# Designs tried in a protein design chat: VHH binders against Citrate synthase (ctsA). Part 56

Target 1, 373 residues: Citrate synthase (ctsA), of Heyndrickxia coagulans (Weizmannia coagulans) (p27660)
Amino acid sequence: MVNTNQFIPGLEGVIASETKISFLDTVNSEIVIKGYDLLALSKTKGYLDIVHLLLEGTIPNEAEKQHLEETLKQEYDVPDEIIQVLSLLPKTAHPMDALRTGVSVLASFDTELLNREHSTNLKRAYQLLGKIPNIVANSYHILHSEEPVQPLQDLSYSANFLYMITGKKPTELEEKIFDRSLVLYSEHELPNSTFTARVIASTLSDLYGALTGAVASLKGHLHGGANEAVMEMLQDAQTVEGFKHLLHDKLSKKEKIMGFGHRVYMKKMDPRAAMMKEALKELSAVNGDDLLLQMCEAGEQIMREEKGLFPNLDYYAAPVYWKLGIPIPLYTPIFFSSRTVGLCAHVMEQHENNRIFRPRVLYTGARNLRVED
Short names: E, the ipSAE of ESMFold2; O, the ipSAE of OpenDDE; V2, 0.75 times the mean of E and O plus 0.25 times the DockQ between their complexes.

## First folded at step 24 (VHH; framework vhh_7b2m_4)

Design u5 (from t3 with T31I T35V; at its last look DockQ between E and O 0.77; V2 from the best seeds 0.00; counts 0 for: pae E 4.4 > 2, unsure alone 64.0 < 65, grease 28.1 > 24.2, SAP .728 > .668)
Fold by ESMFold2, look of step 24:
Structure u5 (fold): chain B 373 residues (1-373), chain A 122 residues (1-122)
Amino acid sequence: as target 1 above (373 residues)
Amino acid sequence: EVQLVESGGGLVQAGGSLRLSCAASGFTFSINAVVWYRQAPGKQRVVVASITSGGYTYYSNSVKGRFTISRDNAKNTVYLQMNSLKPEDTAVYYCATRYTTWSPGEYSFDSWGQGTQVTVSS
């Protein structure tokens, strides 16, 4: 029997991996990405800067960024077979299930699947980064009996992604805000989905399989969907007073309220949430509709006063995505798309310095039962 | 019922100033954002400035630094102070409110006023 002092349910606090990729520094209140503070990066850098940093190890110069953008543009299209497979899904399928299926099928088109060398995995990472936005956006359209929206080569990465979702070219402001959301979601140490990806990679399985498992993990009710839950509360409440009543009711029942609290930013508003709050203010002012902003500000005040809790990124990202025209079921798939670069970096790191994960159990069942004749 | 009335338009010499008013009734004005638009002859209506109930403002590039939007919630009125006026500011100016339709990315069904003419002479 294993010593019960070694049993840590859920692996809470267990240091399961060495990594140079990211770290949640609760002592210094910092999310570290390849040595940089994520907040500092998000103020001046875009998503493609983060992609280069995580996959190539440096913030790109202009020539490197241009090359990266051209590489990704070559990967925007998906094989026709992906669209065909997604078209066979029941129209009631969840977009995360469609995403999982689409990512899984991509492996079948890779003629070097057994090659796990760095350069080959890097090529796969760029393919996934290019193709996943298409799969995310167009799985939604297919499930709603709409024609796929083709990528546009003259749009930036983030503008094209948002375009494929909404069918409309974004404004400069909308593109900037959406791109920043992708930066802020891009990497977060070792959440369950990243751990799942590393577990799969540790068997020397392929990058597509690792990401397929990560999608499955992220769909789990206890992992993904906090931004969806925030927007659903706002939609259910309909008004500022409705949202106040909803929050007071949940507080009286001691229910968990999504959108508040963060492991790193426990004593203040998550600076990423503050950035998305400013984005919501800008969008509200431009389009002349600030109901969601007013609702969110009221909720922020209630939670601060009643519980001493502060908004996390999801609290303000949710209404920003709503203002951008993004349907709620795509919030988690977009989160995954943003996280793709971090997941790829983690799988590549695991492959390049690998040991298979093989935990044990604490056996609490019957012993010494006998089998007769 | 939502009703908006613009006023304060007129003829003004280039370099001059004018203050437009947007008076509102029939809704909780202090909660809603108000947007000023203008429509030059033969052109489409464009945003000039907006202000939320919390006082967050937006200005188009063509008017930034020259126009100031403000609100007086006690009077249910939003103002557009227009300074250093140019002939290209000549247009019909409209105020509008928007409200949530609870569809992603949609906020309109705008309530519009009748407009007020601003003419800036050389």
Scores: ipSAE 0.142, ipTM 0.595, lowest interface PAE 4.4, mean pLDDT 89
Fold by OpenDDE, look of step 24:
Structure u5 (fold): chain B 373 residues (1-373), chain A 122 residues (1-122)
Amino acid sequence: as target 1 above (373 residues)
Amino acid sequence: EVQLVESGGGLVQAGGSLRLSCAASGFTFSINAVVWYRQAPGKQRVVVASITSGGYTYYSNSVKGRFTISRDNAKNTVYLQMNSLKPEDTAVYYCATRYTTWSPGEYSFDSWGQGTQVTVSS
């Protein structure tokens, strides 16, 4: 009998959901998605392959992949009302807030919002996968008083996404690296945003609501904000020695260093981080500038030596995104965009086998208080 | 500020070899990164090879397997060994350093040399 009377702070180690979607095998250093190791997949497969795997249950053949891409291309456009709503936001708004709003507004355009059938949710998932990159990219442009960028149909999914952000067509390498990052961010078992999405979905709320909640969760600096924070630290430090000093200073003050550590991996390096590190090396080699790489490596060493902590995905994704010309405030939104497929998969699964989440509390408050008549 | 001087160019027959040098001079004694460029007549300047301070290298597809970039930190010089030269390799070759500008996707090039002419005859 599971001792249901024990308070588990943060639900650490608690099995909260049964799923066929994802599992973090920390023993074998695998990220299992639908039976495959994501890391292995990331070497040969692209984001759309992962999309198909997570939503359709199989790795697509070429025809299926092409069909998927065409399907998504048809969904790139967003209602004008989305642009209008985003345009009403203060220019100081963070793109994550814009994204939250944008995703929320999309629900209002779904004529079958209450239909939670698998086929309907699947359609929604593709719609969201098509539209969210647009919202992410153009939210930034709008907030900076720039004209929205229109999607290019002749580009790949990832290339178009990057294009919409930067306004420039990416090189093959840039596309590849960006796509790889999307693969790596696509799914990760049951982080806070995914759990949140499932919690919301468990009320039989719609997929948009679940994703909206997930955006809110991911915005938190303890969840999605690490990539932004890392790049800010690097930018502040300016040099390798500066970064060393910055880290030592923070450590002396017992400040948390973002980009290091993971609740699941604990004393092991996030294997995804290694992949992004390689990407950083590639980009550094191409452009002949490895300052960020040197800084990151120095930081990695310091944190390992001083705290026994290892980089997470965000630590190396940040400088990669920087080199790709991506503005810092879009790092987390891009993370969400990538995670959209995983979130949709979880929500769909929750709807198909639903039990409402209803935890209890260890009450430590006052008792037997009465109102004085 | 580091000044770069290219040398080693010349006339060579197809299939021949040349070794270019990019020597840094000035008050900065360390080369962080060096990129070799070439510009053929009537064409745009393009990247040939690069080497980072950490020793990571990049080669364009056209020169991959034939050219080798290397660094001698003690001499503050970067080399481009060019083997199996082709007429298509005929160009003025330039070396430059690249620095981080702390703007997303932007880089600063510094200390462009005068270039060295490489001519490969058929």
Scores: ipSAE 0.144, ipTM 0.649, lowest interface PAE 1.9, mean pLDDT 92
ESMFold2 (binder alone), look of step 24: mean pLDDT 78; pTM 0.788

Design u6 (from t3 with T31I D110E; at its last look DockQ between E and O 0.74; V2 from the best seeds 0.00; counts 0 for: pae E 3.7 > 2, unsure alone 60.8 < 65, grease 24.21 > 24.2)
Fold by OpenDDE, look of step 24:
Structure u6 (fold): chain B 373 residues (1-373), chain A 122 residues (1-122)
Amino acid sequence: as target 1 above (373 residues)
Amino acid sequence: EVQLVESGGGLVQAGGSLRLSCAASGFTFSINAVTWYRQAPGKQRVVVASITSGGYTYYSNSVKGRFTISRDNAKNTVYLQMNSLKPEDTAVYYCATRYTTWSPGEYSFESWGQGTQVTVSS
């Protein structure tokens, strides 16, 4: 019998949802996605393969993948009204806020918003997967008084996404690495944003509302903001020795170092981080510049020695994105875009087997207070 | 002043070998990447091989398995060992120093050498 009377701060270790979607096997260092290890998949499969796996339940064959890509390509365009709304935002707005707004506005264009059938939600998921990259990329452009970039239909899903961000067609390697990052960010059991999405969905609220809430969650520096923070630290440090000094200084002040540690992995390395580290090596070799790699490796060593902490995915994703020409404020939005498929899968599952989340509290406040007549 | 000086070029028969050297001066060599380029007559300059400050290497597809880039930090020199040379490898070979600009997706070459001619006869 679950002792329901015990307060568990942060719900640490609490099983909050039953799911067939994903599981973090920390013992075996596996990220299980629909029965597969995501890390193993990431070696040979692309983001669309993961999309199909999470939403359709199977790894697609070539025809299915092609059909999926075609489906998504048809959904790249966003209503003009979204662009207009984004254009009304202050130029100082963070792209995550723009994304939150953009996703929210999309709900208003759904003529079947109250229909939560599987097929309808699935359609929505594809729409969102098609549109969110556009919102992410063009939110940045709009906020910087640039013209929105139109999607290119002749590019792959990931190549187009990167193109929309940078304005340049990516190389094959850049595309591959970017796609890999999308794979790695696609799903991760029940982080705060996913839990939030399920909580919202549990009221039988719509998928857009759930994702909007997830954006808000992911914006938090304890969740999605780490990649941005990491790159800022690197940029501030400028050199390997500078970075060492920066880290030691922060540690002496008992400041949290972003990009290290993970609530689930704890004292183990995030296996996804290793994948991005390899990507960083590849890019460093091609471009002939491994300063960021050296800095990151130095940081990794320091944190391991001083705190016993290991890099998470964000730590190495940040410099990779930097080398890909991605502006820092889009790191978290890209993370959300990648996670869209997982979020949709969770929301769909929640709608199909729903129980409203309604936790209780340990009340520590005042009692028996009376209002004076 | 940053200087790069290439040497080791010459005429060689197909199937032969050459070793190019890029001697660097005027900067902290150990922290900089060096890249070999080549430019054939009437063609654009293209990357042949790169080596980072950390020793990571890159090769163009056309030279993979035949060329080896290495560096000696003590001598401030980068080498390009070219084996199994082909007539198609005929070009002026240049070395350049590369560094981080701290702009997203941007990289700069600090300096270029004067180039060394490599001619591979059939």
Scores: ipSAE 0.134, ipTM 0.593, lowest interface PAE 2.4, mean pLDDT 92
Fold by ESMFold2, look of step 24:
Order: C-alpha cells, then sequence, then structure tokens
Structure u6 (fold): chain B 373 residues (1-373), chain A 122 residues (1-122)
C-alpha cells in the first residue's frame, strides 16, 4: 500500500524520475551509466567516450570520436561579451558564482532558445561542453587579475582544460589522470543539482536555465565542495602527525569528516577512490613529494579503525587535483564541468518525455486569522 | 650540511651494467621520495626513475624494463641498477628530493647531489 499524501522530508527515498541515463545500484554495488558499469568504462575509456555515450547513446568508434573532438574544438571560444561580464564581477566572487553568471549569459546568444527539439538541445550540449571549461578556467584568472589562457589546437579536450587552468601544457601522465577524473565525476543518478535541472526543465524552460540552477544547487554547502573540504583539511594539518591529530579531534567532537562513505560502497573503499589513490602515487613519485600520499594513507587507516568508514572519490581526487596544480576554489567548478554532459542528458530526457513537477506541502501555519475590517 | 652524494658512475661498454647509489647525510630518506634525473650534454635534466617512501616506483619509458630503483632506508641510500646500457644513456645522473610548499602543483627545498657521470660506449 502506497501512502500518496505522506510527508517525506527532503524527498528521501522518493523515486522522482524515470531515466535511462544512470542508476546507483546499492544491491549490486554498481554505478550504472547507459547500461555500463562506470568502473569498467573508467578503466579503458576517456571523457569524450562518455560524452558520446551519454548524448548519442553509444560508445564512439574512432571516426565518431574524431568528429566529436573537432565539434568541441569549434566551441571552445566564448563570446567577448562573456569575458566582459565576468570582468565586472567583484574580485571577491567565488568561481562558482562566475560560472553561474557565465552560463546564464550564454542563453542570451542563443537565437533558438525556445526550440527544445532533440537536435537543437544536442547542439547546445556540445556548445556548453566546449565553452564551460573556458569559462571555469578563465573566470578564475579574471577574478585573480591574471591573463586569460586560450586553448591550443594541438591539445586534447582534457589537456586543454587543464592547460587553461594552469597555463602549462600537461604531461601525458597529467592529462590521463585529469581525463580519468572527468570520467569518474561525469554522471551520478539524481543528486540535488541534477534534480534541480530536471525541475527547471519540466517547466519547458531552456537548457541554459537548467544548468544555471544546477550550478547554484551545487554551490550549496550540503551538496558540493567535499573535495575542496578534504584538501582544506590536508592543508590545515600540514604534516602526517598534524592530520592524525586533526582527524582524532574531529572524531572526539563527533564532527562529520568529508571524503568518507558512499551510498553504493558502504563496506569497502570506493573503487573510484582506489583509482585516484594510484594516480596520487604516480604523481607523488614523478614530482618527488609524497607527503600528501602519506597523510591520506594515515587518515584512511584511522577512519577504518575508528569508524569502519572508507574513502570515497573526493578523498583521493582532492590531493590529485592539488598535484595537478589546480587551485582549491576550482575543484567544484571542475566537478560541474565534468557533470555538464550528464546534466545535458537529463534535461534532454526530461524535455522529450515531460511532466511538470507539482509537489504539495504539509501546512503547519496558522489558519483563520482575521483581517481587521 | 644536508648533502646527497651520487656514486657508481663510470665508463661502460654498450650492453653492460652499472649500479648508482644516492646516499644522504643530514636527513633521512625514510620519509622522502627520491628521484633520479639525468642530463645529456646540451640537454635539460629529465626524470629517469623515482621511488616513494612507501616503495612505489616510477620509470620513464626510455628505461622501463632495463633500470631498477630501490631503497635501503637503514643505510639512508637509494640505488639505481642500470642494465642493458645504451649509448643514449650517456649523461650525468643526479638524485634529488623535494618537499611540499603547500602551493598547488609545487614543491620546495629541492636538494640535489653533485652528479655522477655515466658514459656508455659502442
Amino acid sequence: as target 1 above (373 residues)
Amino acid sequence: EVQLVESGGGLVQAGGSLRLSCAASGFTFSINAVTWYRQAPGKQRVVVASITSGGYTYYSNSVKGRFTISRDNAKNTVYLQMNSLKPEDTAVYYCATRYTTWSPGEYSFESWGQGTQVTVSS
């Protein structure tokens, strides 16, 4: 028996959408995207493979991947007006605020904004995938009074993204690791930001508006920023002994410790975290500095022994991003950039089989108050 | 005071072997990653092999399968076993350690040894 009028705080457990895009299978401990196990994909496929899978329905062959890469390269540049708008933001603006503004302004340049047909939304998705990395990287530079960095023709999608952030061409290892992080973050069922995007899309509003709302949702302290928080703890701790002390202190105060636990991988280390731990080992060896690795391994042991908790993706992705030269405030914007393809797929799916979300409330306020005559 | 001293270089015929040593004084390797670099005449220094404090190893593609890096923390020494040497391996070999500066993608307190010459003749 279903209770259709029951108040369910936070919609916990409510199945709000039908989707063919992804599924968090807690019974079989799998993250499924378009029928594939994400872990299996992440071992052999790159971000553009995931883009094609989510937007076109199949893993691309080499000709399809080359075409996709060329399509995205044509979309890397942003209108000068975007740069001008971002330059007017106060320098105290967070990169997520700049990203939200930049995505919103893009809508103003779309002359077919009210056309929600699949082919038109697909074209928009490729435009967003091309332009969002530029907006993310260069809004950060603008906010820090640094010169924008333009993409290069001889770099791959992921190498260009990292290059625009750091100003330095990545090595093959750095590119491979960064690309893999984009795969691992690309899609994750129905988090708050994806749900927000679908809610907006359900009104038949446009893809840019849906993504603008998703950025706003992701900036919320209870949603995004776990990888930022992990790196902030490491930075505050400074040393292996400092991090041990920090974690024991948080445990004694019963504080939530970011970077541990996952809905699907409750009783083991998140396999995505294991992949990033191996990346951290490789980067630490190449640059000759393994302090972060030592700190993270100590924290992993403490949390396992004290709480029976295991690292999630964010725990090891954070120090990997640090080793790649990525400033902490860009961790969440990069997460959004990776998630762009999943968000676009969800909005397109919503538009193509739509029903507007119309929830109700449990009214707990006063009734029958009198208006003075 | 803190010094890294490379040793074990020399002249060897192609196909031969050498074992390089990197010994430290003034600090301990047990908490440090150590990287071997080489610099061919007129070229920039490049990474050859590295070993973390926990024993994870990395090798450049040019030496993978021929060189082996190892460490003996009790002796505060890192070794580079170089087999199947080629004339292209001719270079000055350096060992180095680095420390975190807490700036993204950067490290500080780079410490280098004096270098040891390896010359491989055909």
Scores: ipSAE 0.256, ipTM 0.644, lowest interface PAE 3.7, mean pLDDT 89
ESMFold2 (binder alone), look of step 24: mean pLDDT 78; pTM 0.782

Design u7 (from t3 with E106T S108D; at its last look DockQ between E and O 0.71; V2 from the best seeds 0.00; counts 0 for: pae E 5.0 > 2, unsure alone 59.7 < 65)
Fold by ESMFold2, look of step 24:
Parts: sequence; structure tokens; C-alpha cells
Structure u7 (fold): chain B 373 residues (1-373), chain A 122 residues (1-122)
Amino acid sequence: as target 1 above (373 residues)
Amino acid sequence: EVQLVESGGGLVQAGGSLRLSCAASGFTFSTNAVTWYRQAPGKQRVVVASITSGGYTYYSNSVKGRFTISRDNAKNTVYLQMNSLKPEDTAVYYCATRYTTWSPGTYDFDSWGQGTQVTVSS
């Protein structure tokens, strides 16, 4: 007889891991990253500062940041075999499927795959951080029958990533805004994809396998793609009045509306969303087109007044990515690319203080059936 | 026809001020952002300042604190107040407006004015 108090569907509320990496502090309304408030970090620090913090344990000084940047630049290129494998995929594949395949193939080029020492995993993390942007951008191009865009060694990490996506060198403003988005997406405690990565790592499987599983998890409709869904709604609506009608129609049908609500910021606008709203204002002014801003502001007001709900990061990140020239199918892959550093940190932490995840079941099936002769 | 007319340019001494105007006919500014560009001799056209239909303003780093953009929707006009002018501000100044496109990062420039010359003497 099994005690029903032992079965927790979906593991809701279960404390599954100890971590020094991050914490969703609902009491103080903070996303804590290695002891810092992510919002405070995002105001003055770039993505490579977050990479150093998560992987090396400290915010870098200038020499450390320069060394990190040079290390990553050495990893921008991917083996030609990766491009060849991606080219064999049906053109109907989603960029997330291509990303999953590309990350999986990278393991085959690692000559030390059985070595899980900290220093070796750290090198892998830097390789993944360098190569994943190439895989993300060029999987899109390959799936659309476009020539791959080669990385440029003279661009910063974030500028090179955006360049590979769009084929254009970004302006200083575009680079700054895109880099900020990578900071804001970089780490978020234990979502399904990070938990999946830790489960795989707990078997002492490799970092590439853990990340492959994380991609698969993030593609799930209940986990990733909210930013894509937001932009799709804006496109469908076309106008401010169109978006108001779209939202009222969804509310009348009691449909969930993507881009609203957050576990930590339940009673106010997600401060990350506020930062992306300011970015949208900047881009709209430079581009001379503020229709998306007006639409989003109208939607914000409707959801506040009708449901008491507030924008999350995805609500304003979506139109920012649109203004940066990013195709909608790449929104989730870019999210994953940003999250790569957090995932690597979690897998390394799991490997270095490990206990395998091996849960049981509540059996509710038949018993004592007999096998016929 | 849609038409934008810039005015208010001229010759001014360093440290002086000018006010540029961008007046529209054939459409209403209240639905569009308006952007001022400038083109110095031998250089490409660059953004100077912009004001959205909702009133949000942007300034390039080279003009922040010295230039002020504003709009008067009743007069269908956008202004650029240019203070503390420097010889480096010498250029042809253009105003432009655009419609939203539904392609990522793409826009069509709908209308440009003919430009107004600003010359700042040392």
C-alpha cells in the first residue's frame, strides 16, 4: 500500500536540487544569479559578464573579460560536417529541431568525451557558447535554402550573433539591445529544460547530451515559444484596434494569452519586460515606426484592467526582436543560446556533487494476470 | 500628394541657435513618427533626432542636450530646436516619415523633404 502523500504530480513544489547558481525569490521579487539581482546586473553588465559570473564565479575585470572574449572568438566556427548534417534535414524542420541535431553532433568531435573534470567541462561550455550562435543562425538559413553566413572575427559576441542571423552588421544600438536581451534570458532557476539537463547529467552523461535534452524540453509547447506567440498575435492583429479586438476575443473565449504573468513578478510588470519596453521605444524612434509600441501598450492596458495581469519578458522582447530583424522561428533558439551558460553551469554543478535522479511510480495497473500456454 | 517641407535653415555662428520645421501636407503626422536626418558633405545620411506619434523622443549622442525635437499635431508640424551649434553640425537636414512594414527589420521610407541647409561658421 502506497501512501498517497508521496505522489506529487508534475513535482509541483518539490525541492529537487541544491544550487548556488540561481533562485526565484518570490518574497523579495528578485531573480537571483550567483547572489546578484539579475535586474541590477542587466543595467550595467553585458552577456560576457554574466558568462564569467556563472562559469567562473565572479564578475570579470577588464583583463578577464578580454580573455573570455578571445576564448569565445576561437570557437565561433563550426566543423563543416555540422553544416553538412543540417543541410540534409527536410526544409520543413523547425530551427529548434536543427539546433537539437547540431548540439548532438558536436559531441562526436570531442576527443575527451568521457572526461568530466571541471576544467574539461569548462572548455566544453566555452565551445558551446561560441558555436551555438552559428548553429542557430545558419540552421535558419539552411532550412530556407539560403547560404550560411560566416562569423566575423572582428565583431563582439552579440554583434556577431545578430550579424549571422540578419546578414547585416548591427548598429551600436542594435548590438546593445540584443546583448541586453541575452543577459535577461541567461538563467532562471530550474525550468523544465534546466531540470532535464540536470537529470541527464545525474547519470554522468556528457554536457552535450544534457544540452540536447534541454533543447528538446524547451521546444515543448508548454515550455518555450511564448515570445514567438506574442509576435504572431501582433502580426495577425496588424493595427492597434485589431490587437484590442484580438485580446477581447481571446478573453471572451477564456483563452490563455501569452506574454503575461510571471512566477516572481505576479503583482507588477516584470522589470525585464520594462527594460525591453524601453528598448522598443528606442528602436521605434530610430526606425520611425511606433505601431508595435502602441499596440503593445494597448494590450498591456487591457490585460491590467480586465485580468489584473502584467507583461512578462516575452511580451516586449518579441517586438524588440522583430525590430532587430530577427525571424520569428529564431526567437526560441536565441532564448536557448542565451540560456546555454546557465545550463552549462547547472550540469557542471550536478556533475561535481551528484546523486542520480531515480524516482518511483504509483502503480495503478492490473496485477496477477496469467500468461497463456 | 504626400509632401514634407523643411524650413528654418541658414547660416549661423558657432554657439548660436536655429529652429527647423518639418511641415506635412497630404497626410496627418499624428499617426507617424518623424525623423530628422543630416548629411554632411561627402558623408552618408545619419539620424539626428526622432519623435514618435506617441511623443517618445530619440537623440543621437552627438546632439543630446543641445537639440530638442517636438511636435505640434494641430499644425501638422515637427520642430527641431538646435542650440549651442558647432561647425560639425554643418549639413543638409532632412525630415522623413515611414509606414510600418510587416517584414522583420524592414521599412519603406515613405516621404523625404528636399532638405534645408544648416551652415555653422567658426
Scores: ipSAE 0.064, ipTM 0.560, lowest interface PAE 5.0, mean pLDDT 89
Fold by OpenDDE, look of step 24:
Structure u7 (fold): chain B 373 residues (1-373), chain A 122 residues (1-122)
Amino acid sequence: as target 1 above (373 residues)
Amino acid sequence: EVQLVESGGGLVQAGGSLRLSCAASGFTFSTNAVTWYRQAPGKQRVVVASITSGGYTYYSNSVKGRFTISRDNAKNTVYLQMNSLKPEDTAVYYCATRYTTWSPGTYDFDSWGQGTQVTVSS
């Protein structure tokens, strides 16, 4: 019998949802996605393979993958109203806020918003997967008074996404690495944003509302903001020795170092981080110097020695994205874009087997107060 | 002033070997990547091999398995060992250095050397 009377701060370790989607096996260092290890998949499969796996339940064959890609390509365009709304935002707005707004506005264009059937939600998922990259990329351009970039239909899904961000067609390696990052960010059991999405969905609210809430969650620096923070630290430090000094200074002040630690992995390295580290090595070798790599490695060593902490995915994703020419403020939005498929899968599952979330509290406030007449 | 001086080029028969050197001065060598380029007659300059400050290497497909790039930080020199040379390897070989500009996706290529001619006869 679950002791319902015990307060568990942060719901740490609490089983909050039953799911067939994903599981973090910390013992075996696996990220299980629909029965597969995501890390193993990331070596040979691309983001669209993961999309198909999460939404359709199977790894696609070539024909299915092609069909999926064509389906998504048809969804790249966003309503003009989205661009207009984004254009109304202050130029100081963070792209995550723009993304939150953009996703929210999309709901208004759904003529079957109240239909939560599997097939309808699936269609929505593909629409969102098609449109969110556009919103992410063009939110940045709009906020910087640049002309929105139109999607290119002749590029792959990932290549087009990166293109829309940078304005340049990526190399094969860049595409591959970027796609890999999308794979790695695609799903991760029940982080705060996914839990939030399920909580919202549990009221039988629509998929857009759930994702909007997820964006808000992911914006938090304790969740999605780490990649941005990491790159800022690196940029501030400028050198390996500078980074060492920066970290020691922060540690002496008992400041949290972003990019390290994980609520689930705890004293183990995030296996995704290793994958992205390899990507950083590849880019360092091909494109130029390895300063960022050396800085990151130095930081990794310091944090291990001083705090026993290991890098998470964000720590190495940050410099990779930097080398890909991606602006720092888009790191978290890209993370969300990638996670869209997982979020949709969770929301769909929640709608299909729904139980409204309604926790109780340990009340520590005042009692027996009365209003004086 | 940043200077790169290439040496070691010459005439060699197919199947032969050459070792090129790139001597660097005027900058912190140990923190910079160095890249060998080559330019054949009538063709564009292309990357041959690169080595990062940390020793990571890259090779173009055309030279993989035949060329080896290495660096000696104490001598501020990068080497390109070229084995199993082919007539197609005939070109002027240049070395350049890269460093981080702290702009996304951008790198600075420092001063180019004058190059060294490599000629591989059939």
Scores: ipSAE 0.031, ipTM 0.574, lowest interface PAE 2.7, mean pLDDT 92
ESMFold2 (binder alone), look of step 24: mean pLDDT 77; pTM 0.769

